# Miniprotein binders against F-BAR domain only protein 1 (FCHO1), part 29

Target 1, 248 residues: F-BAR domain only protein 1 (FCHO1), of Homo sapiens (Human) (o14526r1to248)
Amino acid sequence: MSYFGEHFWGEKNHGFEVLYHSVKQGPISTKELADFIRERATIEETYSKAMAKLSKLASNGTPMGTFAPLWEVFRVSSDKLALCHLELTRKLQDLIKDVLRYGEEQLKTHKKCKEEVVSTLDAVQVLSGVSQLLPKSRENYLNRCMDQERLRRESTSQKEMDKAETKTKKAAESLRRSVEKYNSARADFEQKMLDSALRFQAMEETHLRHMKALLGSYAHSVEDTHVQIGQVHEEFKQNIENVSVEML
Below, E stands for the ipSAE of ESMFold2; O stands for the ipSAE of OpenDDE; V2 stands for 0.75 times the mean of E and O plus 0.25 times the DockQ between their complexes.

## First folded at step 19 (miniprotein)

Design k1 (at its last fold request DockQ between E and O 0.72; V2 from the best seeds 0.66)
Fold by OpenDDE base, look of step 19:
Structure k1 (fold): chain B 248 residues (1-248), chain A 105 residues (1-105)
Amino acid sequence: as target 1 above (248 residues)
Amino acid sequence: SPERIERLKEKIEELRNLIRELERILNRAREGDPEELWDAFEKISELMEQIIDAAQQVWEAARETGDEDAIEEAFDAIMKALDALFRAIRALQRLMDEMERELEG
């Protein structure tokens, strides 16, 4: 806890500004990720449509001649590839919905956090109110000390000295109480500041974890599609090998 | 309304000016002796109060706009205010520690 506080405020004591700046980037990164995945999905859809057109081109191949059966192999493989890319498009579109949902939740969390941080001003207000009383309390104490010292120098009566001492003690007690109230208000403020800092840190860590999970889902969807594409290529190769020269 | 946003901008600028004034005093007080800091104590305390009031007004005005960008700008200004207030409190703590020592002696 002490280490976080010391490190948090740095030499320049710009702790909150720095932490909030990091947290503020979260929603931006979420939006950028959604935009990136959306663009990838569009590319995959475009590729799928192009492969479907290529399949039609293969189907328009001359049905005459020994090469005709190979055009069917091209058609089938092109159609399968088109379907693989279309499925990836769907998976990515679903992932975008998840990213956007997370973005909405993030905004709600940020709103709540902002309200909580602003409430720390109330603690500072209490502290400020107490601080304004301190100069007067201190001045009163110092004046009583000076009066007591003057009376001591003047060799006044013991009764007057005792009265002055009693006044000085009361002034000291009043000052102590003011200091205690100040310290209590300060401690409350420092605690609220720490709590807010820890909340910002937790928000950032949670954000990074979510972003990592979303990236994992993206990577998995792409990888799974590439495995399927690989299978289509192997089937294509096998289908060509199965077409004998005698069948052509 | 555009008028509320403009009013918010004015309040944010007022808050920024108060923060700058506090920072100027704190910088002078850091270079000075404890007595100079005591002389600045009342002024620091007054500025702290003014900053708090200004920050609260900024937040209220921002909420009334219902604009997320306005709220974010307001919050950025309040974060700077809180950091400045913390620096002030830390500076005042040195005086408090000295005062406690004077009372124990």
Scores: ipSAE 0.547, ipTM 0.819, lowest interface PAE 1.0, mean pLDDT 87
Fold by ESMFold2, fold request of step 20:
Structure k1 (fold): chain B 248 residues (1-248), chain A 105 residues (1-105)
Amino acid sequence: as target 1 above (248 residues)
Amino acid sequence: SPERIERLKEKIEELRNLIRELERILNRAREGDPEELWDAFEKISELMEQIIDAAQQVWEAARETGDEDAIEEAFDAIMKALDALFRAIRALQRLMDEMERELEG
């Protein structure tokens, strides 16, 4: 613990406060991710609605000529594209719900952590109580030592010398016990401070891992949509080739 | 409520003032000889007790606000208090080590 105190909370080091700086930003970054995904979902929804309207135009605005079978290919493709982007919109909306649920759990975890860190004040209270007695105990011990030395120089009776020696030994033992209580309480306080620092590190690691997983889900949903769009395009090309000029 | 937030800010300011006073005394005592640190020991211990009590009052008041920004400000102040208390205890450890050597001899 003395090593921990010298290296983590030394005069030049800022203590575990530095670790909390990143942890503090966690809930904010969670909300910002949800907002970003929401904006992307809005873009996808707008695109979907535009494609659906284009599909309707292909059906309702076809020319009188014999081009109608090819307009039907356009209608089908446009409708399928609208559905691809609508599906992505829905996947992103579901992901937003997952992000916000994580955010709610994150706030609960942060609240519990703050209460535990603040409870460290109880440990230092014990230490402060013991430390209040030390100056007087030290003064008493030093006074007994001076009494004993004075009596030795005055060549006082053996009985008085024995009495003075007993008083000095009692004062020394009392002071020793107080120092031991102080050191024990200090060790407990230092352990609780270390526990808090380690918890901040664990919370930050867990947050980053969870955010990475959410970003992975986002990336997967977008990639799936790109694959589906490619499939719609291949069907479009095949459907054009399948239309016979005799049908026109 | 705005009243509870204002009370909280007053308690936080009091806590911060106590922390500054503790740091001032510690900085002076660390540059002095051991007997100067013993002279300061009683004042340091009293300030530590005051800081602990003030920090506990800050936390109680912060929870009553229900305001997350106020609670974060209070928590930041309490963390600074814990850091200062830790530094004080480390400074006093030299006196504990010295006293143990004296009592063994």
Scores: ipSAE 0.743, ipTM 0.902, lowest interface PAE 0.7, mean pLDDT 86
ESMFold2, look of step 19: ipSAE 0.716; ipTM 0.887
ESMFold2 (binder alone), look of step 19: mean pLDDT 81; pTM 0.790
ESMFold2, fold request of step 20: ipSAE 0.721, 0.721; ipTM 0.889, 0.886
ESMFold2 (binder alone), fold request of step 20: mean pLDDT 82, 82, 82; pTM 0.809, 0.807, 0.804
OpenDDE base, fold request of step 20: ipSAE 0.538, 0.536, 0.528; ipTM 0.819, 0.817, 0.814

Design k2 (at its last fold request DockQ between E and O 0.73; V2 from the best seeds 0.66)
Fold by OpenDDE base, look of step 19:
Structure k2 (fold): chain B 248 residues (1-248), chain A 105 residues (1-105)
Amino acid sequence: as target 1 above (248 residues)
Amino acid sequence: SPERIERLKEKIEELRNLIRELERILNRAREGDPEELWDAFEKISELMEQIIDAAQQVWEAARETGDEDAIEEAFDAIMKALDALFRAIRALQRLMDELEEEMEG
């Protein structure tokens, strides 16, 4: 008991409340992550559209000058950048679907867990029922002990003493059985409490693993896009170098 | 229905009141001697039963609403009930240990 209590309830003896509080934050963080990724996707889409407009601006450059070939380099690079950001937008939109799907699964898991925790009340009910019998059983035993001691003091007949002893023994056995039933019901309750705690812990750990995986996918999508953007910038430099002053 | 939600809120408040009463008794019993705790034993046991019944009724009422927020509020109240019940059981355990020692002796 002490070990379970010490592990479970901390200094304030708030066990389930604390555990559930941690788990309760899971769905909130999932929603917030989806919202964050959605905003990022919107930014990337907006940037893509702006780059596409910039490409059109480059295409409207004066064709009559020796600088005209460089406008084509600007157009091509701007179009490529627009496509990179658009692809990132798509990847992030797909990731949002994954986050939302996880959120739905999480809600189902939470619902089931709540039902399981509430079922622990049945174990407490059994314990409560047994506990109500204990005071009476104890009182009966004590009364029989007192009666036996009174008869001993009064130097009562051996036959009456034997009868009193038999009654005390029966009262003791009844009390023992009541204690055993109580201890059994308590142990069942403690086990159900432990099982529920372990479920909460497992849910939290699983949630954190999923969130980490989703963040990993986010980071990877962004990184891959930045590599592609870097390539477009390098191509832009090369294309400028390849335009000779004589071709201008 | 709004009426079911209101009824649920009333039941949750009843549950909270029972928990507060149990906590008050437990605090008094902790400061007392073992005999004072035995005197409180019956009262604690009765309150435990009342809390269980109230918690079950809260949960049933919450489920009937089908409202997730109502279910969440109900569950929060039940978590507090379970914690209080555990504290009660722990307090009673001390008496049980003493009783076992008396019977072995």
Scores: ipSAE 0.561, ipTM 0.827, lowest interface PAE 1.0, mean pLDDT 87
Fold by ESMFold2, look of step 19:
Structure k2 (fold): chain B 248 residues (1-248), chain A 105 residues (1-105)
Amino acid sequence: as target 1 above (248 residues)
Amino acid sequence: SPERIERLKEKIEELRNLIRELERILNRAREGDPEELWDAFEKISELMEQIIDAAQQVWEAARETGDEDAIEEAFDAIMKALDALFRAIRALQRLMDELEEEMEG
């Protein structure tokens, strides 16, 4: 266990509630990522449609006018840009499906985790049962010790002193066994608490890692599209250069 | 379902009251010597049992609602219960350590 995990149960840290607070934000952030990507996909689709409209403006010009060859270059470039942004829209819609799939798996993991944490109550139930027996066992032991000391001060027979010593030893043995059962049950309870805390930490680490992977996919999709846009621009420049002024 | 959510909120409030009572006893006993903690031992054990029972009832009631927000609220209350139980067990550990040492003779 890490230094933080080993000292997490101190008076100032509150244990489970502090650790779980971060974990419960996971499904919220997953949904927020899906919503963000959805809005970006809408932006890209709108851009694509606007560029397609611009292409129609270029093709609605005079087909036999002196500038017609250059308007055709505008039309082709505008059409290709519209397609670039439409493709990004489609990639983002596919990514949204990945985010939602992760979200569903995440919810299943959280449900299983909650049941496991709640099952810790069974372990503490065992401990509570043993705890309730201890005050009377201790009282009996202390009473035997007091009886033994009283008989020593009263200068009673050796036979009575031996009997009192035997009673004290029997009470001590009984109490020792009860303490051992308490310690065993306590160890079981504390191990289950630790296991749950470690599971919370693992869930948070897995969430962050998966979210970073989803963001990487987003960045890759945008980068691929922008490379394509750059290629369209280069073709546009080349097409302009190839138009002969002799024919204008 | 709405009736089940109302019953659940009642059970959660009962659990929270028990937790507050346990924490108050633990806070006062922490300032005292070990014999004061032994004096409180029976009440601490009774509260622990009541908290466990109340927490189990909260969880059962929460699952019956089928409402995810209600289940989350119940789970938060149960985690607070486990934290309080853990603190109680840690406080009582001093007494177990003293008994084990005393009986080693």
Scores: ipSAE 0.737, ipTM 0.901, lowest interface PAE 0.7, mean pLDDT 85
ESMFold2 (binder alone), look of step 19: mean pLDDT 81; pTM 0.781
ESMFold2, fold request of step 20: ipSAE 0.730, 0.730, 0.713; ipTM 0.901, 0.893, 0.885
ESMFold2 (binder alone), fold request of step 20: mean pLDDT 81, 81, 79; pTM 0.793, 0.795, 0.760
OpenDDE base, fold request of step 20: ipSAE 0.553, 0.544, 0.536; ipTM 0.824, 0.819, 0.814

Design k3 (at its last look DockQ between E and O 0.84; V2 from the best seeds 0.00; counts 0 for: other shape alone 2.821 > 2.5, SAP 73.429 > 70)
Fold by ESMFold2, look of step 19:
Structure k3 (fold): chain B 248 residues (1-248), chain A 105 residues (1-105)
Amino acid sequence: as target 1 above (248 residues)
Amino acid sequence: SPERIERLKEKIEELRNLIRELERILNRAREGDEEELWDAFEKISELMEQIIDAAQQVWEAERETGDEDAIEEAFDAIMRALDALFRAIRALQRLMDELERELEG
């Protein structure tokens, strides 16, 4: 933990604010991913509708006497392509739902981060209280030391000298206790800051892993569709080859 | 309310100014004498009070308005102030160590 504390806030590492900002960006990055996927789904849907229109053109708009069998091949291929892209549209729309559900969880995570600040602020309050006492304790101690030296220089009675020495020793003990209280409160604050930083880092790592998984689902859906499109094209080529010249 | 949001923006700027002043003092105190470290200590105490006050104002504003942009900016400012406080406190450890050593005498 000493390495984390010494490096995390030093010139070699990012600060607590940077980690908090990263967690805060979780809902934003999730929404941006959803928006990207939504745009891709719209593109795929538009393509699907265009292929369906092309299929209708092949079936009723342009039947030809010598090429009628080949227009049927175009109709079938266009229909299948339309279905491939429609299926991708549906897969992407389902993925958007998953991304948005995760986005709602990220909003809860961000809210939890704000609530965790309360524990850190409690430590700040404790530290503030003891910190206000420390300069006053030091001033009192220094004043007692000056009084003791002044009385020594003035050749004051032994009774007054003993009283001054006792006051100085009492002030020194009070200052020592104030330093102990400060160090305890400081250590508590430091530990709470380190604990929060570790939790923010863990939250960011978990977020990135989940976002990678969502991107993996996106990639898989596109890959599946690409395979299906390839199959449609192979069928198209075979169907053209199977049409006899006599049918033309 | 508009008045509470304006008050919050004033607190944000106050925190930012305080952080900048503290950082300048600490940079000089890195090689400075004991009195410069005690001046920094006093400024740290002021920063702590302002962090606590800013946090209270943010939570009061959240109860009234929810997640307005000004509230989120105030949270960012508080987090930056906590970061500055953490660095300042660690920089002052030398002061506490020297004080304890002197009191053993």
Scores: ipSAE 0.687, ipTM 0.890, lowest interface PAE 0.8, mean pLDDT 83
Fold by OpenDDE base, look of step 19:
Structure k3 (fold): chain B 248 residues (1-248), chain A 105 residues (1-105)
Amino acid sequence: as target 1 above (248 residues)
Amino acid sequence: SPERIERLKEKIEELRNLIRELERILNRAREGDEEELWDAFEKISELMEQIIDAAQQVWEAERETGDEDAIEEAFDAIMRALDALFRAIRALQRLMDELERELEG
C-alpha cells in the first residue's frame, strides 16, 4: 500500500485533488456497472426466449417415424436451457437493485466529503487572519531596528538608546507572537488537509471493496448458471445415447 | 440566478489565475530570492481570501440555486486551490524558519 501521505507531500502530486476526484467518480462507476449488468440481463432474457421458441420448434417436429423420440430430447433440453438463462436474468436483476442501492449510499458519502472541507476552510480563515498581521509585525520590527541603528550612528544619549532598544525588543516580541500564531494556524490547516485526504482515501478503498464484491456476485451468478447449462448438455448427450437404434 | 452562476465562473477563473501566479513565484523563490518568498506570502494571503470568498459564494448558491453542475465546478476549483495552498504554505516554511532564526539572534 503506497502510503498516500508520502505521495501527497511530493512536489508534483496533486494528491488531495486526485483523491477528491476519485471519490466523486464513485457514483458514476456504480451507475455504469448497473447499466452493464442490465444489458447482460437483457441478453440473457433474449436468449431464454429464443430457446423457448426453439423448444416449440422441436415440439412441432414430425411425430411420425423413428426420429420422433429425438425431437422430445431436443424439446426437453431447449426448455431446460431456457429456464437456466431465465434464472440468470432474475439473479442479475436482483443484483442491479443492490448496485443501485449502493449508488444511493455513495451519494450520501459524497455529501459528507463536502462537509469535511468546511472544517478545512475554517482553518484557512484563521490562517488568513493571522497572515495579514505578520507582514505588519515584520515591518514594524524592521523600522525599529533601523531607528535604533540610526540613533547609534548619531551617538545619541544612552538613555535614548535604552528607550530605542526597549522598543525594538517589544517589536521583536510582537513579531515572535505573530510567527507563533501563524505556525499554529498553519499546523492546524495542514493537519485538517491530511485528515481529509486520509478520509477520502478510506472512502475510495471502501468503494473499491464494494465494487469488487458486486463484481464477485456477478461472476458467481454467471458461473453457477454455466455449471447448470453444462449439466443440461451432459443430460442431452446421455438422453441421445439412451435412444437406441432399436427404439427408433 | 444566472448572475450567481456567472459570479461563480469568474471566481473559478480568479482562483486559477492566482494558482498559476503563485506557482511562478514559488518556482523563482526556489532559486534563492528571499524577497520572492515575501511576494509568495502575499499571493498566498490573496489565495486564501479568494478561497474563502469562493466557498461563501458556493454555500449561498447551494441555498438559493438548483444548478448542481455550476456548484460542483466551483467546488472542484476550491479543492484545487486548497491543494495549491497546501503546497505553497509548505514552501513558505523556509521563510518562517529564517524569520524565527533572525528573532533568536
Scores: ipSAE 0.587, ipTM 0.857, lowest interface PAE 0.9, mean pLDDT 85
ESMFold2 (binder alone), look of step 19: mean pLDDT 79; pTM 0.741

Design k4 (at its last look DockQ between E and O 0.75; V2 from the best seeds 0.00; counts 0 for: pTM O .775 < .8, other shape alone 2.682 > 2.5, SAP 71.942 > 70)
Fold by ESMFold2, look of step 19:
Structure k4 (fold): chain B 248 residues (1-248), chain A 105 residues (1-105)
Amino acid sequence: as target 1 above (248 residues)
Amino acid sequence: SPERIERLKEKIEELRNLIRELERKLNRAREGDPEELWDAFEKISELMEQIIDAAQQVWEAARETGDEDAIEEAFDAIMKALDALFRAIRALQRLMDELEERLEG
């Protein structure tokens, strides 16, 4: 972890906040996908209604005339096309529900992630407290060192020199404990920051995977409809062939 | 309350810039006056307390609104604060390493 921390952070300039910049676009892109599919569903529904109207127009053709079989061919084709596009409309409306459900789950995940990141403030509060105490502990240690050197230079009694040495050792130990507490709090803070960065990366990866799956569903629905349209067109051609000039 | 959120965001940005300036000074400083470096350590420590307090307040104020836009804006400010703190803490590590060596472990 310490090795990953050194190389991971050293290679990026906009660090932690840059990682989130990409992640925050996820819910926006999810909503944009839903909006795009909604627009496509509207297009398909409009087309379906237009084809149904065209079929009704074909029904108003000259039923007693010699072209009645041809008007029936147009009516059947127009009806079937209307149904093809209506079915695609329904599939896209169902897909929109899937996209919106994912969007709701995504927002819940983002909310939990934000709460965890914000909780890092508690960890850094501990570090801040130790950081404020450290200069005082260092000053005390340095003062004890200066006192010891002064007494050594003056060749003071052994009792006084022993007393000064004890005070210096005590101050050194206190400073060591402060440094250890600082290092522990720093490690905790750095670990929480790394955990957040890894979570951002995982969230982005999961988002892209899920969006790809939703796009796959969209593509499949369109493909199925395209196949059906081709079948309607083939039937249209066959129906024309079945109408003989003698019957017209 | 929206006025308070905006004021807190501005405070966080001010503190962030001060912390970044001290971080840059620490990063470009070489062996020289240890007292100057430890003065910078003390200043960063004081700014850390202030930016953490402002970040906690802006988060709480934004949550009180229930406004998703306000919550996102507060979160963005907190992210900038945490990034500045993370960079500053790494810059201070040199001072910790030198202190550990002086104490010989």
Scores: ipSAE 0.753, ipTM 0.910, lowest interface PAE 0.7, mean pLDDT 86
Fold by OpenDDE base, look of step 19:
Structure k4 (fold): chain B 248 residues (1-248), chain A 105 residues (1-105)
Amino acid sequence: as target 1 above (248 residues)
Amino acid sequence: SPERIERLKEKIEELRNLIRELERKLNRAREGDPEELWDAFEKISELMEQIIDAAQQVWEAARETGDEDAIEEAFDAIMKALDALFRAIRALQRLMDELEERLEG
């Protein structure tokens, strides 16, 4: 994951676009995951119902003849498979609830994040106010320098020259203070921007961890079901082997 | 109102474009007349104020509606505004550094 701070200080300065994109994509991916799991659950339920119908078909097999006991093996195995897929459906439905709950929590977090970003405007407002005063302070200093230079050229009295110099020094000090205030306000804004970037990065990392955990739960549920299905197939094989030709 | 939000978004975009133009002028002026740099600084500062005002207004207007879509749109506009402001501030940084050097000397 690229450090979001690097996007602010690099030449391309794409920091805000990256942050904003990350904030928007989080809820979308959560919804898409829920939709995917929902579709899988629907497929599993459909398969379960189909296996249950297959079991009924096996039960309707001709009870006459030596093959009849094998129809019971088919029925039992089909019923067991139907139950396995139904249980997976349930597990996936529960997982969807977890995904949706996470989605709600995510929206609350995103709301707070948006409010924090908006609060950075206050820092810019302070900076803007100070920045408007800076040109005026500069102009005043330059005017005082020009006045002092004029008085020097005119061979003005030392007393008047000293007074002009004092005014120029005061104007320089005022300009310096204006620059310092500007730099302070700029630094505060830059810090708030960085802090916001770091918070957004942390949110994205947390989101990815949650998504990975949800995917892990999905994978585990599917795997467990496949183990059970495998057991049903082994039992089916054993049941066929246990039906002797003499019992048919 | 939705119309007010849209007008404010358009205003932010207009101001953003003006800032970008001034940034280009500022970068060219760094090689030239110091007074052009200060003119650009003043204009950027004025635009900064206007963008902030528009951004605050669009956010307040969106919050008053309580509509999540309106809030999202307002936030999008604010992010664009902040991006423009951040770039402008960085472009001005060199000018401030040069000014400090002259005042310390």
Scores: ipSAE 0.479, ipTM 0.801, lowest interface PAE 1.1, mean pLDDT 84
ESMFold2 (binder alone), look of step 19: mean pLDDT 81; pTM 0.784

Design k5 (at its last read DockQ between E and O 0.71; V2 from the best seeds 0.68)
Fold by ESMFold2, last read:
Structure k5 (fold): chain B 248 residues (1-248), chain A 105 residues (1-105)
Amino acid sequence: as target 1 above (248 residues)
Amino acid sequence: SPERIERLKEKIEELRNLIRELERILNRAREGDPEELWDAFEKISELMEQIMDAAQQVWEAARETGDEDAIEEAFDAIMKALDALFRAIRALQRLMDELERELDG
């Protein structure tokens, strides 16, 4: 058995429970991420609508009055900000689709993994069959050893001593074969247990990488919007400066 | 479905009882002499098949429910059974090592 197996199934370790606990939480965290992004998309859409309404207020200014050019600057800026937040809403809605697709694939992978882990019971079947023969084989061997020792103490003929020795050697060979079968079946069982543990670790690593990528996409979408907002504000400032007080 | 879930819970409890019996046998023998360990080996060998059969029945019953929570509970019980068997087999390995040494020497 590897260092990993000894580490996880030692006196102070709980084995599969610790490994699977994290894996089991994966689909829950995936759904929670989708719900969070959905709520953020709703916030962005509401903001976009509010900004569009503000743009209409700017459009209600006096069309030929001296303040009309500044109302137009407000209208243009408000429309562009509404668009920025609408685009973020769209990006987040697309991201939600990606998160949900991953979640569906994740559940399918989890179902397959459970079937594979349960199939370890096939190795238990083999091990139980071999294990049940071993104590009886050992008892037979020990009885042959006792027979041989008893005959030695009774000063039995060399012929009977040779026969007892032959029986003991045959029993020893039979027991050795039983131990070899047990060790082989045990190794197969232990390997399947290790394979399952490694599968859980790989699934958790894959999940964490995918969740990190989804969070990166979320962060990038928000960052792109902030850049656009900054550009709108710079344009707003420039447009205000282009309106001369004396020309109002 | 409610009937299937109740049947599954009964099978899970049966499996858990077998695991508890396995642990009791091993705990009594863990600090014992080699012959007590061999007695534990015999009892655990018989329990292995019972645990395997019970675990298979748990899994089959769980899939018949179609209930994801029931399937998770069943899977958890099966993992605990496999863990208990693995720990028992590891604890008894020194018996095999000693027997091989005796037969070779």
Scores: ipSAE 0.777, ipTM 0.922, lowest interface PAE 0.6, mean pLDDT 86
Fold by OpenDDE base, fold request of step 20:
Structure k5 (fold): chain B 248 residues (1-248), chain A 105 residues (1-105)
Amino acid sequence: as target 1 above (248 residues)
Amino acid sequence: SPERIERLKEKIEELRNLIRELERILNRAREGDPEELWDAFEKISELMEQIMDAAQQVWEAARETGDEDAIEEAFDAIMKALDALFRAIRALQRLMDELERELDG
């Protein structure tokens, strides 16, 4: 699994948008899976109906002659096959309902995720407010440093130097507080971005697990039906063997 | 309504223009001296507010449409804005580190 976190925080920094693009495709895949299973169910239903017609054709075979018992074998086998394919149709139709239900849940999850990501703008607001004050605090500190250095060069009184130093220290403390506030607001924003990236990863992993489970159910339904079809074919062979040439 | 969708498209384009401006400033700042970087920091700080306001307006307008495609387009634009802001903030971290060193020296 390509760790979404590595793509977001790694050197290539493909961006937060790229992470979401993977998640955005989830509902499309769900719909396509439902459409695929629906088409398979339609094919199986059509085949079942055709086998039922074939059974009727066998039942219309001549009841006279030594071959007559074999027409009954064909009828019974064709009816059993028709039932196997009809049962698969039912199983697939039920699976489609499960896929569609998952699709609805997925859309609700995506909607909630979008609202949560948009809420990160609140952290940007806090950061913007602190960021606007920081340059002014820096400028004030630098101006106080320059004033202090000027007074030093002019050989000003010790009392005036002490006052200038005190002002510079206060300006430095104010700047430190501004930097701390900025760093705190930055860290909050970065954490919210990380949390959103991790959520996208969790959504994708959850989606893939659900899709795998649905595919597993599909495969199992098809396999079970093929086992039953295999049994019908074996019974057909046995029934033919049991029709002795002496009974024909 | 068609009018609401058109208004949303205009707001999305405004947001995209702000993002382009942010990226332009950020690209210039990478080549600049420390004072040019601080000028970039000021401009980016102002743009952060504008981007935030524009993004909020985009989201509100999208929700009012009730159109899923419009909401998705709005969200994509907001995601791009957040990504651009995140990159800008990371690029400006150097200024903070330098400033902290100046204060401790």
Scores: ipSAE 0.650, ipTM 0.885, lowest interface PAE 0.9, mean pLDDT 87
ESMFold2, look of step 19: ipSAE 0.746; ipTM 0.908
ESMFold2 (binder alone), look of step 19: mean pLDDT 81; pTM 0.780
OpenDDE base, look of step 19: ipSAE 0.632; ipTM 0.869
ESMFold2, fold request of step 20: ipSAE 0.730, 0.744, 0.750; ipTM 0.895, 0.905, 0.911
ESMFold2 (binder alone), fold request of step 20: mean pLDDT 81, 81, 82; pTM 0.798, 0.795, 0.805
OpenDDE base, fold request of step 20: ipSAE 0.563, 0.558; ipTM 0.822, 0.820
ESMFold2, last read: ipSAE 0.728, 0.745; ipTM 0.897, 0.906
ESMFold2 (binder alone), last read: mean pLDDT 81, 81, 81; pTM 0.788, 0.796, 0.790
OpenDDE base, last read: ipSAE 0.559, 0.562, 0.567; ipTM 0.817, 0.823, 0.825

